# Ledger of designs, part 1: miniprotein binders against tRNA-specific 2-thiouridylase MnmA (mnmA)

No score or structure here was measured in a lab: all are predicted.

Target 1, 344 residues: tRNA-specific 2-thiouridylase MnmA (mnmA), of Desulfotalea psychrophila (q6aiz6)
Amino acid sequence: MIKNITGIAMSGGVDSTATAILQKQKGPVLGFFMKLNQPDYETQRDRVSQIAQKLDIKLEIIDLTEEFQEYVLKYFSASYFKGLTPNPCIICNKEIKFGLFQQAILRQGVERIATGHYAQIHKTAAGYQLHKGVDPHKDQSYFLSRLSQEQLAHSIFPLGGMHKGAIYDLVEAHGFHDFRGTESQDVCFLEQDNVVDFLEQTAEFSASSGNIVMNDGKILGKHKGLHRYTVGQRRGLGISYPVPLYVINLDVKNNNVIVGENEQLFHKTMAISDIHWISQPEREDLLHASVHIRSTHKGAQASVILKENNRASVIFDEPQRAITPGQFATIYKDTQVLGSGVIL
Unless a header shows other numbers, all headers, positions and changes below count from the first letter of the chain.
F, E and O are the ipSAE of ESMFold2-Fast, ESMFold2 and OpenDDE, as the mean of both directions, binder to target and target to binder. V2 is 0.75 times the mean of E and O plus 0.25 times the DockQ between their complexes.
Where letters were taken out, [cut] stands.
The coordinates of atoms that the task and the answers printed are left out; those that the model quotes come from them. Centres of patches stay.

## First folded at step 2 (miniprotein)

Design a1 (from FA1 with F37Y)
Fold by ESMFold2-Fast, scan of step 2:
Formats: sequence, structure tokens, C-alpha cells
Structure a1 (fold): chain B 344 residues (1-344), chain A 81 residues (1-81)
Amino acid sequence: as target 1 above (344 residues)
Amino acid sequence: SETEVKVTFEADSPEELLKALRKILELARKYGAKVTYRIENGKLEIEISGLSEEDAEKIAEEIKKLAEELGVEVKIEVEEK
């Protein structure tokens, strides 16, 4: 019968609220809110508690503050200090949201956990497949590219087959009129605007000044730390030149920010390491697939040449702009996520 | 003893080299052979090892036909080790 309890990951946002509404209609549910010591924790706690009360859902708070620091914040800081641009959301999904948080929820006696993610899970004889959500403007499959078979087996994404407009209609039909006209926000400790300040407050770190240089070694200015710069960045360089200049590389060994013209940001090839496979490709050694090099990238057709030690070479059909070391390259076959690797 | 087939493809586009590589990997698998390859500066260099002399001659002939079909330049060397 209706004995199976579904866990709901509730964040106080429109997507998790819609997820809770849909899953409660199907049977008994338990709500769970993740505490990460986020700056807006108390405001989010109050909001999610009000939503849970209105929906008559029991809510439990799971404190993962120390684990978030160990697995996400240390990774984030270490990446920047190595001259890499991290993706903390991918690591948070793998280690925290679908890792320790999911494990804690399962220990409460629930069989599966529903989240507000816009992605699809397909069960096949060969295992679980991760697919893009049907709303192309809201697809979140890129951020889920590091999930394991076990993590997918315990997950439900009720919103994967829905468009964002229908989600607003659903929550409004249940008396939630507050979400329109504001951006949907997932729990995020690290705001884009505060990244530099956060990094510079790290106890073991102090800013190391160096040079902003052209590829030929010409010095154009000084920088106050490599962590202040990202490949593709045009603004905030503090240099004057007759043509627009962009960060094309971060040189950790010489402590230089390397700048150049927009054309120097285009590359046909890249290498990836630490490949995680959700679904191992049927093809051996070589596959032709769509590769997403950042969350905002629409994907580009490429040949992926598989090597030993979970590495690959990627050769794009067309040159791609601003390939960024430290970001994740996610490999897609049509709508299916095959896996992802770290850009070198 | 072991026979090796060394293949070098040259093409104007990386897409043509990758198409050639895919076909070579399929052929090598049919013969149970080991493949090592490198793509650099418009050249695809492939070494196919673990072949009998008879199989090496057969795979070399199939590679020549493949190069003709794809319209790419190919150099093939068969070495007994």
C-alpha cells in the first residue's frame, strides 16, 4: 500500500515547495532542511518552517556545517589558490546534498528523496541514467553530473518533466503567491559578489601581488592576487591598452595574470582529468558527444578521446571560447549525461 | 613473434583524422590488437601491435582502402619484432 515514506529536500524556494506539494499528493512525506551555517540561515529556516507548517509536513533540520566546510569550502579555496576556477555547486551536490544529507535522510527510514531539481532519472537494465530537464531554460543536469548510481537510485526529480511556468501555477493554486517576480534561489553560502572577500578572510591566505602581462611578457600592470581573476574576464584589470584585453590564462608558477585579445580565448582542444561516469559509454576509446564546459555553456559537439587514469582529450568541432581550468566538462549524448571531468 | 603496423594520417581538419581513428580502432578490435595513438599538428600517428604477420598485412590493406574512401593521405609501415 501507501507505507513508503518519501523524503523531501526543502529549501524554502519555489521549486522545493512544488516538489513537496506533488510528493505529498502521492503519499506520506517527511521534510528535511539542510543547515550549512549559511549567512541567511535563520531567514531560510523560518521560511521553510512556515511552508512545511502550511503543507502539514513534519520538518527535520540536518546540520552539515562542518562537512560543508571540509568538502566544499576547502575545495573552493584550494582551487582558487591553485589558479583554478571551481564549481562548488557540483561538489556540494556530490558530497553534501546527495551524499551526507541523502544518507542522513535515508537513516530516518525513508526509501527515496525528492528534490526540486530540473533533471530526469531513467531506470534501465544497465542502471540509472541522468537526463536533461524538459525546460531548456531551467535544466540543472550539468550540476548533477558527478552523482553516483547509488545516489540516483535514491533520488526523485518530480520537476524534470515540467516547465517553470507550470511550477508557479502549481504553488499559487496551493496558496503560495510570494514566488512570482523573484528569482528562485537554492541554498548557496558563496555569493558571487563576495567571493574575493571570502577568500581573503581565509586564515592561511594573504594576497600575493604580481604582474599582469601580455603573452610576450610585456608588463601592463600589477595584480593583487590570482584569485581575483577568471579566464574570459575583461573588467577590473586596471590596465590601459588600445584594444580590449581579456584574461586568457593564470600563471601560478610566475604569479602572472596573462592577458590578450578576444581571439586568444578560442581553442579547439582541451584535456580533462578525474572523469566520473554516471553511464559508461558503449563506445571504447573514442566518442562523439556534446560537451558543456561551464553551467551557462549551451554545449558543443566534440570528439572525446578516452585515455587511461580517467583522463581524456577533447577536440571540438568548432573552437570554444574561454575554456577555464578547474571547471567541469560534462559529456552529453543527446539528453543523457554520460559523466564529467575536470578541465586541465 | 609480434608484428606491428605503424600508420600516419594527414588531413586538413581534425574531424577527418578522428573519423580515421575511429575506423582503425574498430579494425584493431576485430583482430584483438593493441592500439597506441597520438594526434598532433594535423597528423594522426597510430601503432597497432600484437598482430601475426598475416593479420598485419590484412589490416594494412584495409587501412589503405579506408584512406582512399576518406580522401586522406596515409603512410603505412609493417615491422616484425
Scores: ipSAE 0.000, ipTM 0.176, lowest interface PAE 19.9, mean pLDDT 83

Design a2 (from FA1 with L25A F37W)
Fold by ESMFold2-Fast, scan of step 2:
Structure a2 (fold): chain B 344 residues (1-344), chain A 81 residues (1-81)
Amino acid sequence: as target 1 above (344 residues)
Amino acid sequence: SETEVKVTFEADSPEELLKALRKIAELARKYGAKVTWRIENGKLEIEISGLSEEDAEKIAEEIKKLAEELGVEVKIEVEEK
């Protein structure tokens, strides 16, 4: 049997290991490990190799170090330089994980690629739909909102119908006892604490000190670079005021962090650009849908007014806290992802 | 090596600039060329080196076509070295 081979994206973590176990039960598989500019590459490689050997899965390494630097890290740095808050995981999924990595796997005669993502793919007569995973605390559909029909057509998400607890039980039943309660979990290189350090260490990122100001122009303190601040942030401001103050926005032109009271973070309206549709609505210039303005947002009902040039105005039924330029607004109909745009 | 192509794209989103970069990088690899680039203030600046004069002209024309397809503005300069 050389047909119907499934590729497995293996990272050495519990989710990809569970995915490998499940897919190997269904037929012939090939494992693939993505080499990026990760500091722990050798440790991850050894772990993935040991897992693949234990599961009797052939493992291939695909080196995307240069591409990751070009497509993800530069996007990340450029966004912060513009006073925008990026989502590198969405870009990494679109350009690297389901882009170049998926393309490289398909060139090896693989028909479908299974990943450890908590999301669901439904095939319909109108095309492929992306849906939320059933575990509400692990759903990753937001991060997959920019995937194309072709990328979804070649993807399998075996964990989309499962809860995280069942995943630990599954891997332990197959002799993997090291995942539960360990400190050595797979960590994203771009986790918040590493973000500022990465930006300041890159030769191509330049930042300057400026003022922390109120909307009326009153100077309350100094900042050490706009990239250190996010809309909604209260901690790390180093300013004194009778009431709590939060970052309201970033003013790149004047190099100011603008602060205000919590109430100033609530807005009913926002604009989005560069809309990508997974499932484009037919002949609707107005949608009433749930809009998620960041990965941690539970979604809020809104009217989405479609405009020319892949732009829209979003009017929420209730004001939303900390709408952040540069983040993605993902449009949901129930559990289905319709598409996403960049918040302006 | 013999000829260099310098490309500047302008767009209002980092995603559009990254789409342009991806397509240019793929095109440059087809010609065995070296690519260097940077993105700042809505501009993507790319330098493609290691090209013959003939290949540089071909790449420049393909880049113009890509810019039209992406709906972005482009400036292209070809320099012999």
Scores: ipSAE 0.000, ipTM 0.128, lowest interface PAE 19.4, mean pLDDT 80

Design d1 (from FD with T75V F76Y)
Fold by ESMFold2-Fast, scan of step 2:
Structure d1 (fold): chain B 344 residues (1-344), chain A 81 residues (1-81)
Amino acid sequence: as target 1 above (344 residues)
Amino acid sequence: SETEVKVTFEADSPEELEKALEKIKELAKKYGAEVEIEVKDGKLEIEISGLSEEDALKIAREILKLARELGVKVVYRIEEE
């Protein structure tokens, strides 16, 4: 066994390929690919195998299909059943990618695992800190907000200090010319356009018809299941009204989709639960921080009032649009991720 | 000399806390003052700075009125910066 072997999480995308190139330049590496319940598994496997062969990297496939179903897909379906909008990528990172996958790689005698994530890890006397990647258009620190100190201790993010343009240049310099113009992402079990189909056909989900109503109870139409709707949605409502209407809330108790005007999507206050700390603040009751309420959110300055049982109240300086129950609120101090909680 | 007003409220509900913070921020803006917020031992502590002595006394009186309207307990101190 070589003392300083680095594992590479390879997905067949441009980011994991760049990560493999960079880490191989620094020392001996072993490649690892996750088998999940992904529809394009065979195509992805062939792509990863070709890349590994071209880079002269030994590749092992780790089958986590059953674990992915148990930890990610059940969570996903259960969340929609409760009228919540889940973030399966955050749960997948916590339980699968940096959980069971990382553990399987470490059992092979590997000391650390490099992934293609655009984020930074800083080792301090107080522990590991998670920081934003330097490319503001590619930062993925939000999706990593539930990682533990132990998971960060075994992780390397080589792309955290780089811009996406430099990544394309790097892979092209090593003979990979097919990535530019076809934006490569980690393979996902769901596409945005097939969530409803997945829930209705594969997730054993039983939906019931109900009403699309305004806040005052006025019925504007019927829906075929709350899972077909997301807070902030304007299209696909199948209703006619003199002004544009948006989904402002899902009412599970009464089986109603509540719609209203854009102004009704703005709120200053939210509550969060199940807070996980990567770096717990020294103050017991409050911090002033930038809070990200979804992956695409640029962050909003807020007062976070800490309560018992890993709960908090968040009061934004300015009202925020489309606060969505079930999504994660990630708490940042400048570039540092302190932790995250589930929006109630 | 510039003066600051330090205020402690006992408030824990999100709605009640939001109302208190909005009113305090309105008061600070009215007087051209800066506001800093901290919670300690389950109490909301607010520091309003950049004030004249006369304006600090006026703000303190409005804070007492606000506390009575919201049904929250309040302690305030006026200090030179």
Scores: ipSAE 0.000, ipTM 0.114, lowest interface PAE 25.0, mean pLDDT 81

## First folded at step 4 (miniprotein)

Design s11 (from Q1 with Y26L)
Amino acid sequence: SPEELRKKIEELLRLLFEILKELRKLGDPEAAKEVAELIFELLELIEKLEKTGDPEYLKEAEEILKKILEILKELGNEELAKEIAEAIKELRELLEKLKEK
ESMFold2 (binder alone), alone request of step 4: mean pLDDT 77; pTM 0.735

Design s12 (from Q1 with V35I A61V)
Amino acid sequence: SPEELRKKIEELLRLLFEILKELRKYGDPEAAKEIAELIFELLELIEKLEKTGDPEYLKEVEEILKKILEILKELGNEELAKEIAEAIKELRELLEKLKEK
ESMFold2 (binder alone), alone request of step 4: mean pLDDT 76; pTM 0.730

Design s16 (from Q1 with N77D E78P)
Amino acid sequence: SPEELRKKIEELLRLLFEILKELRKYGDPEAAKEVAELIFELLELIEKLEKTGDPEYLKEAEEILKKILEILKELGDPELAKEIAEAIKELRELLEKLKEK
ESMFold2 (binder alone), alone request of step 4: mean pLDDT 73; pTM 0.687

Design s4 (from Q1 with K8L)
Amino acid sequence: SPEELRKLIEELLRLLFEILKELRKYGDPEAAKEVAELIFELLELIEKLEKTGDPEYLKEAEEILKKILEILKELGNEELAKEIAEAIKELRELLEKLKEK
ESMFold2 (binder alone), alone request of step 4: mean pLDDT 77; pTM 0.741

Design s8 (from Q1 with A87L)
Amino acid sequence: SPEELRKKIEELLRLLFEILKELRKYGDPEAAKEVAELIFELLELIEKLEKTGDPEYLKEAEEILKKILEILKELGNEELAKEIAELIKELRELLEKLKEK
ESMFold2 (binder alone), alone request of step 4: mean pLDDT 74; pTM 0.688

Design s9 (from Q1 with L49F)
Amino acid sequence: SPEELRKKIEELLRLLFEILKELRKYGDPEAAKEVAELIFELLELIEKFEKTGDPEYLKEAEEILKKILEILKELGNEELAKEIAEAIKELRELLEKLKEK
ESMFold2 (binder alone), alone request of step 4: mean pLDDT 77; pTM 0.740

## First folded at step 6 (miniprotein)

Design m1 (from i1 with E10W)
Fold by ESMFold2-Fast, scan of step 6:
Structure m1 (fold): chain B 344 residues (1-344), chain A 101 residues (1-101)
Amino acid sequence: as target 1 above (344 residues)
Amino acid sequence: SPEELRKKIWELLRLLFEILRELRKYGDPRAAKEVAELIFELLELIEKLKKTGDPEYLKELLEILKKILEILKELGNEELAKEIAEAIKELRELLEKLKEK
C-alpha cells in the first residue's frame, strides 16, 4: 500500500490554487473543499470545481456547516455578548480547518494536507515548530498560533517560503489570469464584513441602549449596543467634543461605552489566559519575547510572566495602543510562534 | 502637587524597568519571577493612580515596593535596593502630605 497521496485544502482562491499546482508537481493529490455557512458558497463551489477540473484533481466537498455554527459562530456571538472582541479565524483554524476538516481528510487514508497558508513548519528533534512566512506582508502565523503538534505533523505550507508576487506569477503560468485585483473579505461568513448586521440579524442580538461616558462619568451621548463598538474606535460614535475621542473600554456591568483621548489607549501591562503552547519553554517562569496583540500588530518586546492554569502577565518594554480583551496575544521568539493566549 | 506626583511616578517607572532588565541576569528563576509579578502589580496601580488620582493607591504601591526591596537585598543588588528605598521614602512623604488634606 502506497501512502504517497497529499490532500489539498482548496478554496477557489489564488493561494490554495498555487498550493495545488505545487503539490501536484511533487506527486498524486486529492482536493478537498469545505462547505460552511458562507454567503458565497455556490460561487466558491463553482470556482473551486473549475480549478480542480483544469488541474485534473479529484475534488471532494466536506460539509461542516453545523460544526462551523457550533464551534465558530457560537463563539463569535458569545464573545460579543460578553463585551469581548473575538478572533473567529484563529478558532476556525483550530477547530474546523485543522480540526474536523483535517480529521475527515485523514480518515480517507491521506497522511498530509497542504494548505495555502503563508507560514512555515520546521521539524526538530523536540517536535514541530511554527514559523512566520518569509513575505512580511502576507505572514499568517498569528492565525495558526493555536495549532497542536499533531495538527502541524499532518500539515504542509508550500507557500511559506514564497512572496505574493511569485504566487500570482505561478498561477498565471498555469493559465489562471483572473486572480489579480480581486477583493478579499476579512471574515468569510460576513456580508461585506458587517459584524453589527450579523449579530443583530443572524445571531438575534436585541437592542440594549446605554451611555457613552468619559472616565469621570460625564455622559456625552447614547449607544445602541456595546457590540457596535471596539477598543480604539474613533468613527461612528455620534458625539461632539472639542478633541478626537476613542473607545477606551466597554463596561458591560454598567452598559457604558467609555471614551477618552488617544493617550488613554496606551498600556504597558496586560493579562492573558487559556494559553496554548506549540513549543512550551522548558523551566521558564519569565520569558522575554515579541508579543502580537492582534493580526495587524507588528509585535512588541515584552516580559511574559508564566503563571499556573495556563495564564500569564505581560509587561511591554513600550506602551501598546488599543489592547483589546477577547483578542489573542501570540508569543514569538524571533520567527517562531511559541503559543498564544486570550487577552483579558 | 499633581506635577510633583507626576515627576515621582516617572522616576519610579524608570527604576522599575531598570529592575526588569536586571532580572535577566538573575540565577534564581523563582526570585526573578516574584519580582516581575510585583512590578506588574505596581504598573497596574500606577495606571489606576493616573486614571483616578486616588492617593490610596500610593499605600498599595509602598507595600509592594517594600517587598521588592527585601528580595533585591537577598539577591545582593545593593544599588537597585538603595534606589527602591529612596523611592519608598519620597512616595511616603508625598502620601503623608496628601493625607493632611
Scores: ipSAE 0.420, ipTM 0.755, lowest interface PAE 2.7, mean pLDDT 85

Design m12 (from i1 with L20I)
Fold by ESMFold2-Fast, scan of step 6:
Structure m12 (fold): chain B 344 residues (1-344), chain A 101 residues (1-101)
Amino acid sequence: as target 1 above (344 residues)
Amino acid sequence: SPEELRKKIEELLRLLFEIIRELRKYGDPRAAKEVAELIFELLELIEKLKKTGDPEYLKELLEILKKILEILKELGNEELAKEIAEAIKELRELLEKLKEK
């Protein structure tokens, strides 16, 4: 028995396939595939099995269906019922992919797990640092911002120093010619239409109608539940007005959807709670950092005021559009992820 | 008047952003944090004032500006302290005019 075996998180996609190819070149590997509550499980399982067979990698399936429901889907529903917009991918990474899935792989005698993530891990005297991947169009460090030191210690990201084009070239060189132009970016277990249906079918759900209002209190229409609306939403409001209107806030206390013009979506201030630190600042109560308020956000320079109980106040140098309560704000120093918190 | 209040709020926002830039140069990290926290509260109150038009937010804003003024004086930044003092005076005069209308 050799304990220098690397585990590979395989999904059947191009990134995990490239990761498997690269790691197999470096030593013995074992492939692992997560079974979650995904509608396309059978198709994905067959695809990943074929890839593992072609690469001569032993594949094990780890069933985390019940855990995914408990840690990810309940969080998702609870957030919407509080008038918040969740990020289930960040929670899935923390609790499932690098939590229970990683723990199950380590129990097989594996010491490290390689995943197809576009991010970098740097080991320093002060601990492990998480950094952006070098491909700016594929960087996934935002989604990994809640990982612990222990989780990073057992992880490797072989693709962090590579560009997506080189990944396609690599898999094609190994006989995989069908990934380019056939992969879907949207593989979410819940799509927008399914989100409303899923939430409304939940046993704890109670529909409460209320008003769609402007900041001055003018009533423009009625809504069938706050869970049907997101900050920045323009479509599906069911109201008529001379200028375009957007959801600017969800008022849970008064059960109102607050709408306004595009200018009203810009704010210079933001509050953060429940900060998780990957690299906690020592003695710095005021940070000058780049803050990412959603996965698609390019980052904005800000003054971050650290408070007690893992809270912070943020002042942006320039106003930011559509700051959304319940989403995660990730704090960066250059390429390094310091941590992330929940937007209030 | 509403137009005069809007202009004074715009001037105040410019001054607050100058203070934020100067916080990076302050030698006292605790004082810098305290001023940044007060500026955060001011920016929130300014948004509430713009959203509601409620003069009560202007009263709260004036009290926070007085605290910033005291800290700037203690830090020895006489120029920014003078600008904040002038802003307090002008906004207080506007508040009294609004009470009379």
Scores: ipSAE 0.277, ipTM 0.697, lowest interface PAE 3.9, mean pLDDT 84

Design m13 (from i1 with L20F)
Fold by ESMFold2-Fast, scan of step 6:
Structure m13 (fold): chain B 344 residues (1-344), chain A 101 residues (1-101)
Amino acid sequence: as target 1 above (344 residues)
Amino acid sequence: SPEELRKKIEELLRLLFEIFRELRKYGDPRAAKEVAELIFELLELIEKLKKTGDPEYLKELLEILKKILEILKELGNEELAKEIAEAIKELRELLEKLKEK
């Protein structure tokens, strides 16, 4: 075991670079870069290598290409095949970044790994708690909602108590001026976030045409595949109607895109399955909590009715727009993440 | 009429959320969970009724309201029990009107 050495998850981005700077000030560090099935791998590798050299940090590359395909890409494609909208980043964090990647780093003899995530870890007598980062525009706790106690025990989030502006100031003070004006992709394995192109490389997504219908069964047009549509989508429907229409549901059994008016996207109720608890509540009956139905959702007050087999029924205080099957519902108590489940 | 049904559904929704606020206030986990599950089922039926206009959903809704009424009576909440009983009566009258034409 290498005492007091911290592992740094380095990606070549501003956040991981700031994390490396901060952790190196506290003691000896080892840098690690994750190789996935990313289209810009060579460019990213060169960038992270240059940063590590400038910071005088030894860098190791861990190849997880096959594991990423097995745990993340198969999940992604299978979800769309079922008419669900996946969140590959949550699965990647659980299975790859804090799973196999963390395990590989720990085998090098380090006890803790620092990452550039905007979230906080609080150690209590009852275990580790995951909390929101202090910058409300950068909080990433939603994407970390499925981490285990063991994964949190080995993690450090140095940026959780900082605002993004301070991070740019920090890296510039250390001679990094080339992060300005760069926007990261939402999903690292997609070229220009083109979901349709990626999925249509799979045989199951070729030429599955069907109907665009209203709730009453009235046919308004034809679609070229359910994977081209998302709940809440208004543009790209190719239909004409006197009022604006939105995708309200995907019907896999009948191969229909169901459309309706904006009011039909609002629901007070939601069911969730496959709940993972970071901090399981003492009473397994009824919770009053803030529920986030997507990463960009501000959260809504709700009553969460806990059921058997890690399922729950959710009643929102106010109707919520565009509840999307396959996305994750993350349950918060103030700033604390209690857990998350899959929206049905 | 469709407008009378809409008004009664809005009144019912307000009443259900009053019940929910009382459940959260008193913190009886067993009773709160039972009533919350029934309210969840009821809200789902109200949405189906709004979308389809099918009076069969009104019949299912009435059965759930009767179960909520019984629980509220057992809990001793006389005021909310009376309001649910009145809602049941008004919805039954609306069902009879739908039978006519």
Scores: ipSAE 0.364, ipTM 0.714, lowest interface PAE 2.9, mean pLDDT 84

Design m14 (from i1 with R24L)
Fold by ESMFold2-Fast, scan of step 6:
Structure m14 (fold): chain B 344 residues (1-344), chain A 101 residues (1-101)
Amino acid sequence: as target 1 above (344 residues)
Amino acid sequence: SPEELRKKIEELLRLLFEILRELLKYGDPRAAKEVAELIFELLELIEKLKKTGDPEYLKELLEILKKILEILKELGNEELAKEIAEAIKELRELLEKLKEK
């Protein structure tokens, strides 16, 4: 409603700036910026402050550094320690951005928070639905797959119905000409995008050398820690073999990197645990849906067998490449996100 | 013999996905879930069989196929039941040949 103040999550990027422009046109707004364990904090803060001043938006900085460490960085490090490949952005969205940050903003007397996410929220009689953004190259619904009904009820995604080109046009029309060419897919807490350096230097990660082996147990070489490898990796193995070899699995129990030919990366079956439902399936123990096994995956048709204890078994119609334990499997009905679980 | 086994496994996979499609479209929802769970177990065993060549996985596969057969009979799908019964017979014959080696 027009009398209600809308909070805006401002990051200093083009998307949050466009969000601020659009929401200010609709009514009174308050800007908010998260302080996390980010190496470029001062640069981001200065940029956000300049943008807020130019748009005549009052800006508050909310310090969540300790909470980010507790909920995101410990999860990230613990996952690699277990030989799993985490998605810190999904956890950050659930616990920090739409969790503690949203809660802090709501305590300021605002009822809804607008963010620059490329996704859509549809309000229905059965509750809130999360849908893909219309720009297929920018859709971020996968990263929002663990949000609660309550978190969606307090959220607005103004960019969900827009294409990225139109966002640049919008900010440029309002005097922001320096955003083109600044796009990044980097994780915000990593310096120079080096996971290994972060884990070994910042997280006090304990690593041990072990063997790179084939499924039959044949030793092909040595590794310097499981956290240096991901399922599907071809480069950096330091082994000699007549055909190309790929990481097919990480064996924590035996401290082995298991390698094999490309064919061994394809599987028709997958198990998932810790399922969170945004929109619970309508009294079905079995559904046919599109399953996304990582953020870059286009989705694959599958039969999802629902089990007790928030678990499921997935049978893909066609074999899928590089199913990675620790990543999230997000379940879609057309454009709607039903929920997500952790790949086992 | 190994090439014959590979051919029969490929034929079985086509049949299993046909069964899954039919059950999702028709049939009892509880029976559909039960068959889907059995097909999941079957696919896991087929991957182990391909990796190891161990005939024990083929024995376990045959027991699961028998359970699928009984469910299809209960559902009255005589055509798919007959095809699974034929697959069981052929795989059992291959298992006996494999034991001879």
Scores: ipSAE 0.430, ipTM 0.748, lowest interface PAE 2.2, mean pLDDT 85

Design m15 (from i1 with R24M)
Fold by ESMFold2-Fast, scan of step 6:
Structure m15 (fold): chain B 344 residues (1-344), chain A 101 residues (1-101)
Amino acid sequence: as target 1 above (344 residues)
Amino acid sequence: SPEELRKKIEELLRLLFEILRELMKYGDPRAAKEVAELIFELLELIEKLKKTGDPEYLKELLEILKKILEILKELGNEELAKEIAEAIKELRELLEKLKEK
């Protein structure tokens, strides 16, 4: 194969199209599209094929349907079964997009893979660092927080230094005028983002009725399954009370949804497990850093107490609302992602 | 008594966060980590106390405060050690009042 070939992860969206345009300007490229048997697969396939043809980029489809089911969908369903709220996009990035998909592309003689992610990779003497994208409304570094040094070494993020408006301008300058007013899907395997419908289509999820209770054990109503509820949820509870009530916790052992007032959603402490470090902290004991507890969280200053077995205890400077077990806590030093762990 | 408990817990929380802020200035990283771990345990116990009202959590909280006090004394932080000692005294008095119920 030709030296210095760059693979382009193409999805048919505006970001991957812009990435293809930019990388083709710099040298020889090959386009790759993942088949995951997503609901919109045929439409997405046709769109990406048309884009590749227009840009004169050879496109290969890599079928990862079975691997996606095993690594992502099984994780997603199992998490809800345990009363946890998963982040399938983080797992998909680690196992599929930058895992098996990247590996398949590299086996074809490709040296690096460019993706449409809004994040930055900095190469240092100590290794590769992952940094926030410069557009604060589009930064995707949180979703990339589980990537390995090897995965970063083979990746390029051409959009990390750009603002979304400039991306639309770029694709329009190249004859793509139909992307404005379209939004990329946050979760590619869900039809209209319906988590409950997806989970109840699996044979493993039965609707198990239980109680909606207060902290004191007072029963306020019945629920139709813990998977229908998320920490912080106010709507859809079907209960009557003089003040607004929110889901505070899910009690799997007793099959209860625990509800309380808004004040009870605020916590100063959090425990995390299964920490993956992109960049190992210099201190092995205590770190003061910005911690993001979900993708939409702006980050909160915290003391991170490093423990054995890739665990940590987190003390926030200010109480944080709706800390959700199963979500990822991503640890930042300024714009740099140090790593992430699973919230307990 | 419930209002007095709330007031003293608020005062304790302010002191614990002052201690966390000072930990990053200490030259002994192991002592800083140990104190931070004890503060984490205290904050968890305070949440349990708020949810249950069980005075037994106050007893556990006092034991952890005593450990923090000894570490602060070893580090030579006399001012913070004095404030923790005062908090221990005040919470012990409150615990005795609650036992009388």
Scores: ipSAE 0.455, ipTM 0.768, lowest interface PAE 2.2, mean pLDDT 85

